# VHH binders against Esterase OVCA2 (ovca2), part 10

Target 1, 230 residues: Esterase OVCA2 (ovca2), of Xenopus tropicalis (Western clawed frog) (Silurana tropicalis) (a4ii73)
Amino acid sequence: MAATETPGAAQKRVLRVLALHGYRQNERSFWERTGALRKRLRGRADLITFSAPLLVPDPDAEPGAGDPDSLQDESRGWWFSNPEQNSFDAMEESKTCSGLEAPLDTVAKAFSELGPFDGILGFSQGAALVAIICALKQQGDPRFHFDFAILVAGFKSLSTDHAKHYQQPITVPSLHVIGETDRVISAAMSQELVSHFENPVILMHSGGHYVPACAPQKKVYWEFLDKFLT
Below, E stands for the ipSAE of ESMFold2; O stands for the ipSAE of OpenDDE; V2 stands for 0.75 times the mean of E and O plus 0.25 times the DockQ between their complexes.

## First folded at step 1 (VHH)

Design y0 (framework vhh_7yz9_2)
Fold by ESMFold2-Fast, scan of step 1:
Structure y0 (fold): chain B 230 residues (1-230), chain A 118 residues (1-118)
Amino acid sequence: as target 1 above (230 residues)
Amino acid sequence: QWQLVESGGGLVQAGGSLRLSCTASGFTVSDYYMGWYRQTAGNEREWVAFITSGGSTTYADSVKGRFTISRDNAKNTVYLQMNSLKPEDTAVYYCAAEYDFWSGEDYWGQGTPVTVSS
């Protein structure tokens, strides 16, 4: 028997959003960096975060730093544009890449173990991965089930292995958040990614490379998310 | 808990050079995107140079070819090498880690003054 809820009398649900951090971040640092956004979204959406699978090497790290608590503060990444140096740069064109198998498996596991999710959010390298996941979902990949995407400081991967994911317009409802003074991921790089999405919502802010959540920006997030709360 | 300390500012004649340093304590600079900003009296802070965690650099048009940003992760320090200084480069220079002016948490140093005489 179906639930006998009366329309308009039932409590509105809270959206669950899987959130993918940027390069050299991790679950803890990203949680700290999104504190303002999480406060602004209270009662509308909950962010669920986790660390990317690849360890980003500190070239100056002490050999055998054996503090178990340091694992919580390790820098993580989704893929490397330079696998010879285990490094990533969004402006680096690459023929070789560390591959997407590990990051996609990690995100798929999060969907399976922490889901279900209503949406997915990414920041910087995480946003580039979100765009690829949207393309895979549109192609019928059964690992990824969600209704919307939020891409903060996103960019189009310059890896030749990833070009196939941008060949068709992405129809997933999307919000693109772009910093006018972002010097890590220029507004032009983010606008290039936006061009691959159908009917994107765009939020421009005057700031740099961060996840914005000032009072005027709250309205744009709320209007976007409210479409999925019914 | 965390701190950014700028140093290396001072008085220099036009055409001269200065190297600014920004040393972090309580966190590791390799985990952060690092920038140099400057501020003159009565004006807002202006971005000057930026370095990503991967080492890619970007510069404001006013300083391209004259300033170089670099990092030394072993010393937990970021540098700004300033060459061919002009009187209009006179400002207080600030180091910033993952700039976020919405958060009440100030990831800025206290600043180091640079005065370029004509």
Scores: ipSAE 0.006, ipTM 0.189, lowest interface PAE 10.0, mean pLDDT 81

Design y1 (from y0 with E98G Y99D D100L F101W W102E S103Y E105S; framework vhh_7yz9_2)
Fold by ESMFold2-Fast, scan of step 1:
Structure y1 (fold): chain B 230 residues (1-230), chain A 118 residues (1-118)
Amino acid sequence: as target 1 above (230 residues)
Amino acid sequence: QWQLVESGGGLVQAGGSLRLSCTASGFTVSDYYMGWYRQTAGNEREWVAFITSGGSTTYADSVKGRFTISRDNAKNTVYLQMNSLKPEDTAVYYCAAGDLWEYGSDYWGQGTPVTVSS
């Protein structure tokens, strides 16, 4: 588990943001991949991350190879669009998914045990789950209390079980970060998700499927986050 | 030691052109994301244009189609070609360097003023 910095002396100056990794990632790999963002947010926001509950099979894994403590290197996911193959594809329309009970319970546990949180951030499949959590929050779900969401390379779930979460505009203040050359989650897919949010802030970058945090992106993150600092 | 020096600003009539230069010393621009920002009195710095270490570019909506960012790695310099200038482009223009892979800070130049008159 990554360490969380102390908020400071007395007044709220550092936001606490719960961060949800993408498909095939985990707490460790996502912490490493958000190093640039965490550097840019230093003194404004702390990211707290944790591993999704589902193990994603690696068909190239060697049976009997590895470290006894290799659980922290296992690929994780929030749900499967194809439960028979234990796989996920953002472009796959699915009637029968692995369900959201386990991922939502896992996130709820993080809110209970690691919170309170000021915001929630998701990347890729984690961002799709963040959108669903925002919808549940506005429907009165008492497990989820936060003021803003940041959705990086997000998309609208194509599972029929999840369609209900997009029926009403999502009113949670949101920042959507979209890569123009993203080959995993196209800009069009992310823009489709953006269309379900009220008054979204959009950050476009020229890159692909990652969490950007160079100087131009830093300014947009800071301006967004400063609205929630007291 | 580590320095970004902007040049090429000045007074220009609306519809005119200017090319700003940003030369780095103490580090190599090809290793960094490079960008141009501008600031008017009383306002925060506004991002204008961005170029990645790989050469991909992106622009603020207010300048898209009029401004072009480029780099000359041999001269350790980043350029901002500004065409079809408008009075609202009047600002002090700053060069900045960012880094996604190395542990460093944002490097800023001192700025070069641009005034666009009718």
Scores: ipSAE 0.000, ipTM 0.120, lowest interface PAE 15.7, mean pLDDT 81

Design y2 (framework vhh_7yz9_2)
Fold by ESMFold2-Fast, scan of step 1:
Formats: structure tokens, sequence, C-alpha cells
Structure y2 (fold): chain B 230 residues (1-230), chain A 119 residues (1-119)
């Protein structure tokens, strides 16, 4: 009945998670769009984000319009499925893409300069890149050390150059967050990516293309993350 | 001022039923994602059930098939129907409002209603 406190205090560390934004986003817009998630994870995990290396043209922008000092508002991407058009489409098969060297070097630099990290999180195109990074880690790539991955609205890259990354099941512990009404990356596309992971945890939500952080998602995130707080 | 008021808690025997109510004032429940949470002493609040503005429902595995969340927009009230109650369901139950995936920084909690299930 009578339990005494241990002389040493119970310690719970905060997980550090490297977060990769989606296509046409950047560090600022992604940080703003993950505000609800960051609030729900407060005390359990901190998100660290940064801008992808490739500039994405805005088709709705007036030529020469805009603040020349607004580099932080530039749309960014991890790779182009059509390098000639500087464009990306998750639904189009391509035999070539803009190389993965630049995005992988950018992520590797974040690991070396901002790390260590306990996990990695990606949204949309960022989640597709997270899956590739998980495959590289599993194959012994020393640039990427982390214990788990969270893939939100993820998909399997249809670039032929990326097919090699899906040849073996990915054993990294993973949480896949999928929107039932996502009109950008369909639930079927995300489920195809899930099929390449061993023992995935799946969180389905009724919404569309965003990073969800409501009450039911909070519990799933917490239960997933708590496995790595020891 | 915006407010949530829970009611309907009490003492019940194992296998019994209780219906919790959460009435909102200052805002319309149909515009918000509404949820029920519970808390035992020394533990964090655990989510129990959730209802979206569109009426879709989600339940924690521990209560799935026994609890039902619903809303009555005309009464601006959210309900939690609790059937087949177990001693493990003993907790203080809280109602919460959320803008769905756009969580506000404000604390949208009610005061809680205690539920005790005897075995």
Amino acid sequence: as target 1 above (230 residues)
Amino acid sequence: QWQLVESGGGLVQAGGSLRLSCTASGFTVSDYYMGWYRQTAGNEREWVAFITSGGSTTYADSVKGRFTISRDNAKNTVYLQMNSLKPEDTAVYYCAADEGYLFDSEDYWGQGTPVTVSS
C-alpha cells in the first residue's frame, strides 16, 4: 500500500522530429499549417522544419510582381517529376526526375547541423521522400539515424529511378495518417505506400489534404510517440 | 461568454447505463468538432468519443460498441450514451470543443461530471 518516491526523479525527454513539408510549401507555411499538431504534441515532441532546395514557380503570380526580399514566401519542392517544366505530379509516371541528390543532401545536412533526431515526419511530397529515406536508412545509409517515421498523406513515387527504394519491405516503425476525402493524394495512393512498410500503424481521418491534429488523432499520435520516450 | 456544462454523471452498478449531456452557450455545437474525454486521478485526460461537424463519429477502442456520441443541434447539446458500464469506466468525464483541424489556443473544456461504476 505505502509506496515511497524513488530518490531519483522520473525523467521524460521530449522527442525531436525533423519535419519535411509538402510540394509548393516552405518552412514558414508548413510551420503555420502544423500549429495545431505542434500544440497537441507539446511536451512529447518538438517539430524542426526547413525549406526544400528547389524553387517552384507560382503559375498565378504576375511576372515581376512581388517583394524582391520575400525569399521566405517562395514555394519549394523536393523533386520534379518533369524537370523540363519544373513541375511535379504524383499521378504521372516518369522515367526521369530531377535528381534526389540535392533533397537528400539537404535532409542529411539538417541531420548533421540540427540533430540528433528521434524521428522524421513528412507531409505529401515530403512524406514520399520520408519513405525513400527510411529505405536508405534500412539499407545502411549512415546519413540518416532515427527511430520512427510519421507519413501524412504519403504516396509511392511513380518515378522509375525511385522504384529501387520499394524492393524490400521497410522495417522502420511507422505511423501513416490518411485523409478519407483527400482530393490531392487519394487514400488509395497512401494505402499503396503503406503496403511497403512492415507492421504500420494507420490513422484514418474523415478530412482532406492537411496534417490533422484533432482529439481522435491526438490519442493515436501520443500512443505512437510514447513507445519512443524511453 | 462561451461555456460548456456537463451533466448526467453519478453512481451506477456494473452493466448499467448512464447518459451524459454537454450543453453549449455562446456558440453553436454544430459548427465545432465535439468530444468526450475522461480522467482518473494522477493520469492525463484520455479521449473517449468524437463527433465531427458533419456527424461522423470515432471511439476509443476501450469503449467501442458500448458508448455512443450524438448531438442535438436544436438543443445545442452533445450526448454520450454509456451502456454496459465497467468499473474501469470510473472517471471524471469532460466535454470539449475543437474547430476540427484548426485548434484554437483557448481552453475549450467543461468543468467535468464524475462517473462511478461499482462492481
Scores: ipSAE 0.000, ipTM 0.127, lowest interface PAE 13.5, mean pLDDT 81

Design y3 (from y0 with A97T Y99W D100Y F101D W102S S103L E105Y; framework vhh_7yz9_2)
Fold by ESMFold2-Fast, scan of step 1:
Structure y3 (fold): chain B 230 residues (1-230), chain A 118 residues (1-118)
Amino acid sequence: as target 1 above (230 residues)
Amino acid sequence: QWQLVESGGGLVQAGGSLRLSCTASGFTVSDYYMGWYRQTAGNEREWVAFITSGGSTTYADSVKGRFTISRDNAKNTVYLQMNSLKPEDTAVYYCATEWYDSLGYDYWGQGTPVTVSS
């Protein structure tokens, strides 16, 4: 048993990963859409998710129709690229956004109340926020403590206010999951984000805009996560 | 209720061929990504081949170039064409649903045995 008492010989059994949903999603819809991934990761990692702070207007909703009834099905977002319209477009260059204070405070609260976490996972707009959080962690932000990031259908924010977060290579160990036929966030947009990370692991899949968890992808997730199980 | 039924397994000599079928009932296979797996006694299930709802395919290195996965949505069936069979391909073969763009569920068949003699 002497080897188990050696400092640094401790091993983690199950990783805890904070998961950030995409634009127009929420805790419930994202939990449902990650069911297959959670099953594939059983015994290696648990996903913990929560809703983003900003309510995204439904253009098809009637004025005053069902605000109280929509609580569980409301669309959420992390920031708006057009705060005048309360809208977000990953292709929109903006000098002013809705700010990152609210989303960053919301994520920090999740770290404080639901943590500790070993890693962070984001999808789409959530993945773009994960990249910014990785940059902040690297710069010494005490709110964020984690060892790795998984970025699914991620992209580089085109807000000029966010450009500062991409000035230095991000050294956080990362897995980037990219859909070859993604029509929402093109593979080129995700590859642009990948270029800001050092030694990224890349998982390409033939599908579109979703979090993949099929048999060919399982091996890549497992090999990535096993590095953090010591 | 939802079920997958595999068929087409059997005994074959090394270098021979078999075509496995996986027919779905209670749900429409065209909405799902589908995979083939195999398992020998005492070992974990090994992934073999995968086909998306759109028809894109991926194969395990051990079977690439010898096995072909395909789908016939009109027959609600997925196939695995196995050529140039080797004794090490001997296993029980299973088909399973994989995740699709909305809500996904993993459903498994009961398996069909394949024995390759040398």
Scores: ipSAE 0.012, ipTM 0.283, lowest interface PAE 8.5, mean pLDDT 82

Design y4 (framework vhh_7yz9_2; at its last look DockQ between E and O 0.15; V2 from the best seeds 0.00; counts 0 for: pae E 10.7 > 2, placed apart)
Fold by ESMFold2, look of step 4:
Structure y4 (fold): chain B 230 residues (1-230), chain A 120 residues (1-120)
Amino acid sequence: as target 1 above (230 residues)
Amino acid sequence: QWQLVESGGGLVQAGGSLRLSCTASGFTVSDYYMGWYRQTAGNEREWVAFITSGGSTTYADSVKGRFTISRDNAKNTVYLQMNSLKPEDTAVYYCAAYSDEFLGSYEDYWGQGTPVTVSS
């Protein structure tokens, strides 16, 4: 007995996507850094950014030299692969790392306080966490309700504590954005993560500023997102 | 027009030190990930070090404790201080700038390279 909304109302609906930043970013810097993507998604999806829970020390800063009132510019991370040094290294296997309780609680609070969300997006370390959240969601974790994931420069966490999350194929619809010349997260690292997803959509890019060369890339984003507008 | 200009390479004896410099024009180095790579003849480029836009540094295992990446934002310059040099460090060293934004906003840029030769 449910009366469905009219087709005209659905034409103005905009997807809401929770966005997880990379290592040493924060809510504000990620909002600024996603400006080009947000422009391309205008009318289709809104990105909602928020900050990771761990403060990452700036080893190049002089103690007390910075503005103490600039807390909004503080660098954040989701977890450390070396808790003794408060640092993260995606390229080396970690034998010890911080647990995921704090970052998962932070994401869960974002879902409860800022939601509902249609999808989730992550960049770099944030994308690695998104993959773990996808696994948790499909195992029945009630904190995480969304229909799709976008993983930009994603990778499989090499922390042994995280290995359990990659034991089963992940069936959440996914778009994986992979840079051919990405020197921070290599294409091989991203492709290894892709191998854990069923029916992934893959967008390869050169990482360049060529707007006409970007037209096929915009189309991939639009086609992926449009599947969730209907 | 974005440009990276590398300098400071040369010939040095094993155990010696060199400082490489990479001066950027057309963009601000503190807005981007900056890195150093090296390449020997017939091999692919090998990552050496990164410094993030926030100032965090990461090193390849082969250079940890011997090399230090840093930057001087006032001079728009990134440095690689190379100490305790070994013959295995002989290579052409390249500076790179990477965008951390999504597709279509920025480009990755490379310098021309500066050769380093370490004698036994």
Scores: ipSAE 0.005, ipTM 0.163, lowest interface PAE 10.7, mean pLDDT 79
Fold by OpenDDE, look of step 4:
Structure y4 (fold): chain B 230 residues (1-230), chain A 120 residues (1-120)
Amino acid sequence: as target 1 above (230 residues)
Amino acid sequence: QWQLVESGGGLVQAGGSLRLSCTASGFTVSDYYMGWYRQTAGNEREWVAFITSGGSTTYADSVKGRFTISRDNAKNTVYLQMNSLKPEDTAVYYCAAYSDEFLGSYEDYWGQGTPVTVSS
C-alpha cells in the first residue's frame, strides 16, 4: 500500500521587501513602527529594515557622550536639506543638498547583502528616496533590482539636485499610501509624487503620519502584493 | 515620560487675540513635528497648525493668515498666536507631538487641552 505522498503544499512564496525608514528613525525604530503592517503581511511579504547612513544630531546630546555602542539607537537620515545644520525638512527648498551618493550606496549595499528583494518600501523621507531609486532603476542602474515599490507618506524632494529624477515618468509598479490628515507630509505632497508614476495604486487612509495597517488597508496591500506572488 | 501642557486659553471677544502655549517635557520640541488641533463638543478634532522640526509651518485654510505657530526651543514650548479671532474659533485647543519609538510609544501625544471661547 504505497503511501500516496500528499503533494507537499507548495510553500507559498513570501515576498521580500526592503523597507526604508523616515527621517530620525533607524532600523530598529522602523521595525517597530511597521509591526502592525508586518503582522498583516505575514505569509505574503517580509519587511527588512536597515538604517540610513547619516546621523541626525540630537540637540540634547552632550557633545562627546556618544557611546559608539549606542549608535543603533540614534536617529538616522538619508540626506539633509540643510547640510550646514545637518537637518532635513521635506518642505525646505534646498539648492545644495547633501549628495545622494551615500544614501544610494547604503541602499545598494542592502540590496547586495540582504537581497534579493521583490520590492522596496519607503516611509516619508525613505519614500522620497524610494521614488528616486525607482527612477534610477528605470534608467538602468544595476544596483537596484526589484519589481514593485510601496511609498508611504511619499513626497517629491525639493532639492534642486534631485529634480532630474522626476523628469521622466516612473513606470515601476507602485503603491502609494497617503494619510489624509498627515501634517508632516501632506496628502498634496504625496499626490504630487504620485503624478510622476505610471499606473500607480493609491491607498488613502484617514490617519496621519504613520504606516497604516488596518483592515481596509490590509486588503489593498494584499491585492497589490498578490500581483507579484504569481 | 512625554508630557504636553497647554495654556493660554480663555474668553476673548471677536476680533481679539490669544496666545496659546504648549510646553513639552520628556522630549525636545525641535526634534519633532508639533501641532495644534481644536475640538468642539460633539465634533471631531480638527487640525489647525503644524510646525516641522525644520521650522516649516502649515495652516488649515480656516485659520490661515490669522494664526501663527511658532517654537521656542529654549523654553521647549510651541505657541499658537491667534489673531482676529472669530466665534467659530471657539473650541478646546490641543497640542500634539509625534511620539518616537525610543520613548516606547508609537502614538501621537496630546495635551489636556486649553479652552478658547470667542464671544460675538
Scores: ipSAE 0.007, ipTM 0.297, lowest interface PAE 9.3, mean pLDDT 88
Fold by ESMFold2-Fast, scan of step 1:
Structure y4 (fold): chain B 230 residues (1-230), chain A 120 residues (1-120)
Amino acid sequence: as target 1 above (230 residues)
Amino acid sequence: QWQLVESGGGLVQAGGSLRLSCTASGFTVSDYYMGWYRQTAGNEREWVAFITSGGSTTYADSVKGRFTISRDNAKNTVYLQMNSLKPEDTAVYYCAAYSDEFLGSYEDYWGQGTPVTVSS
């Protein structure tokens, strides 16, 4: 049973979780939008987030149209399912996609420079990448050391280049958070990803495409995380 | 400014057809998950159809086989082709754009709506 930190009590180590944002997000927007989750996890886990390496461009932007602060406002992505258009669609089957070398290198640098981490969390496209990282870790990739994964609105990549990562059951302890009314990543798409994990914990919620953190969901997060807080 | 403008609604006889248009300004529709919703008096807005950047489509069971959502990225426009219209399709139709920024709702941007009335 994990201990809850209280004023004046002896402190236990808090879990450190590397968090991967979704498509068209960045470190700032994802940090701000996970505020409710971070508050619910206070005393159990700290989230550390960072921006994906690929710029998601606005092809209709006028040259010299003021170009917003690129470090704070740029939409980022982990990979493109259509590299000619620099676009991503979770429902698009693709023979050619942008490679995983850049996103995997970026995550590996985060592990090296910001780690160590106890777990990894991903949302949407970030959750799809977390599943691939779990498969790579299981196959002995020395870049990725962590004990658990949390996958929110995750899906199985339809890129043929990524199919190899789903050939064996993924044994990393996992929590899958699925929205019943998610219209971007359907519950069925997330359940397809769940089928590739061994002994997954599933949290279904009535909401859509976001990271839920109300009182009933907090209990499931806490029960999952407590197994790793010793 | 970011804006969605719907057009193409009107009065039509049962069994007829209408094509709704949704034109975006200030952002590119190819970067967004685009959808159509409808609302009848006294009810909440209901999802009708979605189209992804790659062209994949999904439909509510009530309209499947009758309605077709499509996009024209060059015109920055999304369409809803409505065939075999029924009196039960009478509603105000709304266009919505959703980015993966989860700003508190499923849809980041809404149009003002275009009314459709189907007479028996």
Scores: ipSAE 0.012, ipTM 0.362, lowest interface PAE 8.3, mean pLDDT 83
ESMFold2 (binder alone), look of step 4: mean pLDDT 80; pTM 0.802

Design y5 (framework vhh_7yz9_2; at its last look DockQ between E and O 0.02; V2 from the best seeds 0.00; counts 0 for: pae E 17.5 > 2, placed apart)
Fold by ESMFold2-Fast, scan of step 1:
Structure y5 (fold): chain B 230 residues (1-230), chain A 119 residues (1-119)
Amino acid sequence: as target 1 above (230 residues)
Amino acid sequence: QWQLVESGGGLVQAGGSLRLSCTASGSIFSSYAMGWYRQTAGNEREWVAFISSGGDTTYADSVKGRFTISRDNAKNTVYLQMNSLKPEDTAVYYCAARYTYVESGTDYWGQGTPVTVSS
């Protein structure tokens, strides 16, 4: 009923964080792009990542170019704002999307198979999905159990199908990382998403569209994460 | 919750063949590297064969040229084809999975399937 850890229970060594990549990325490219962050978080948090289910077509791909068995090297996405063209634009207001069943099922499988997780981290489109997952968790969805969220270059989905997830303040403890010179997801778009979270922690950086992990930013990550270590 | 189920073990005469199967339920199987290990009474588990998420294979010296590891991602299954079996191959065979994009690497293990090779 009111179960708490008994005296003598093992302390948690490091936080486990499920990390969702951005649009046109995949598990490999995102793992490589988060190398600096993973080094900064060493001893506090371990990142686990995997590829989104939707294949994003490459308009510059030559017919017959590339290894057809290299699915892990393909660009991936969580949903399409334009399902007719299999494309996504964060600034596109759409009445329908490619649906969230496949991406949510994929994330739920990761929670089931790779979990338990202490937190969830998302970048760009992955951060927008993290916000939706936080709303679903708050609504009692049993697939998603975690204590905090980190949203890097996040934004509020403009799909009408997703508007319901922003109707109530999201109470999940959150860290929002925003680039002042981000030309893909403007600071204003990220600040709009922040407005839907209760008591958010905000980390502003002077850079653009990436996951920052320079020395000046490590203190904010550490202070945020330390609240979830026993 | 992630379960690996081995099958295909049994009794076989020296020089014979067996195919072991290992099926993962509910997995992001294609992102996992898969391996086979074996354990004899009183000894530690030793690795036998490994197949990466990309399909690259490696084998222990004791089984090279006799055993072949393969995978079927559509069936979430990894196989170990064992040919020219010897009495020293007698062991409990374990399937293992490792997620490729986790630095701390947790291995998932099956319950094991026994293989007995008679002379």
Scores: ipSAE 0.127, ipTM 0.560, lowest interface PAE 4.7, mean pLDDT 85
Fold by OpenDDE, look of step 4:
Structure y5 (fold): chain B 230 residues (1-230), chain A 119 residues (1-119)
Amino acid sequence: as target 1 above (230 residues)
Amino acid sequence: QWQLVESGGGLVQAGGSLRLSCTASGSIFSSYAMGWYRQTAGNEREWVAFISSGGDTTYADSVKGRFTISRDNAKNTVYLQMNSLKPEDTAVYYCAARYTYVESGTDYWGQGTPVTVSS
């Protein structure tokens, strides 16, 4: 009687997601802030966090597009809306901002050294950057290879230099997570960004400016991510 | 002020194992992403393994399944367990610490530890 060796449970593929933090956050602080989400995604997706290239010089400055409860030490940002003051505000209209070369190179390096990735996730300023990266990807930028984007508290950059990235509809499969009571990035701002995406999935939650991961949100995350596990 | 010191390199036969260690001097080790790189004479330095401040790991395809990177924040140390070593793994191995994934003035490097795998 040949013991039919039960075929070893095919190790379920876990998605790899590069995660971009918000303004005045960093790799560590954002790792901590995404703890709940990481737990919910266990076995389906792993989040890989890393730090933005710019140091935020004034730790006492109120974050324009970050979690106010974020760690103030080693604060990082992707770009400045006010280069003279080395500060960022998502509501600040700017004709001149710090270039995207540094943040894009940083993200590209992460893809190169830590990849491959199945998806990309951004929070607040990181989400705004993810949207731009999606646009660049669909335009044929070879630095960015991924299948989906998750944008938490996303918004359209008000920099005139960034406007070109929103001229064409973004076709990257996307999940937008929007806080109804978000006072940093309003629901309206996030919805405006959504309007630039084709066939976006929208997850509304009743909370503020954070990465939600309660039971209702978990379901939506799973449904979205499961499309890419096959 | 930050100094990285590698150890554990040496001569090993093909199929053998080595464990490299890298100890950082100073505070806030837990805030740094850590990596191992290797370099052969006349070639560019190539990354081998990465571990984030959160403990997420990534490996070069050439070492996947054979090498394991880990960290002990209490000891300010990152490790590279190398199993099933091949002659192609012969190189000087360097430890790196960084806040970002781009080379900048905030990156720190060790002096390197040589690994030789004989046939």
Scores: ipSAE 0.006, ipTM 0.210, lowest interface PAE 12.6, mean pLDDT 88
Fold by ESMFold2, look of step 4:
Structure y5 (fold): chain B 230 residues (1-230), chain A 119 residues (1-119)
Amino acid sequence: as target 1 above (230 residues)
Amino acid sequence: QWQLVESGGGLVQAGGSLRLSCTASGSIFSSYAMGWYRQTAGNEREWVAFISSGGDTTYADSVKGRFTISRDNAKNTVYLQMNSLKPEDTAVYYCAARYTYVESGTDYWGQGTPVTVSS
């Protein structure tokens, strides 16, 4: 059958996706690190990056001086697994952590000031927070309104204070992106997080700890995102 | 204080080769993952290649099979061997170090070395 053409074009909208960076990144560095993905998603989705609230000390760097360009070097994080040393390790079991009120308030402010958003994306520590936000949204938290999540190198937080967020299956539509050779967040850690989601879409790639955006990955991103373009 | 210095850029004809070097003057080079990025005027930096502290490598699809990243921890140096160069590879190439003792992003950048590939 020949295709039916309609006079007058309907506007094609672009999804807006709030993007949460990894530990020791910031708004600018994550924008740079997602450049290839953003290029592949043109016409489908815009990523909106922002910075986590906590400054992360760097033992090998001198703090910035009155140089405006030193702001580009400041590393940020969402929470610390060791608040005594202001540090984070995804494999660290912790009875005490910095808590989630500040990072959740920061994300909620991004929703109110930069929203609305169709989806949320997280990388590494940011993905772990996205999973918790999905659980909160599912439980009726009014701060978070979105239709899907993308979790790149995600993991389940090992803080006992965070365990309550994993008590029920998460039904938010999700795409999980997992590096087979990731040595920061192992594939096993990411697969454990996946087990807490219902009907996840999984993109495995042969690489390590980064946001993949090469040719075979772009099709998976496109097919997932196109479900939300109506 | 951590410093990265790139060298080896220049002008080359399409199909040619260049080898970029990046030497670090900071402490504990062997504990950093290293990467190469490139940028053209008016665009964001594009990731090119990565090598972990343990020596595992990954590449952007646009350079796979043509570029090889390697490291020499004794010399505090990371290399990018660029073969079969195309005009599309023309960019300023930046070396970057990623701290691996905690979850990290890119911590340090070099000044960049320009590469021009003529048709």
Scores: ipSAE 0.000, ipTM 0.112, lowest interface PAE 17.5, mean pLDDT 81
ESMFold2 (binder alone), look of step 4: mean pLDDT 80; pTM 0.799

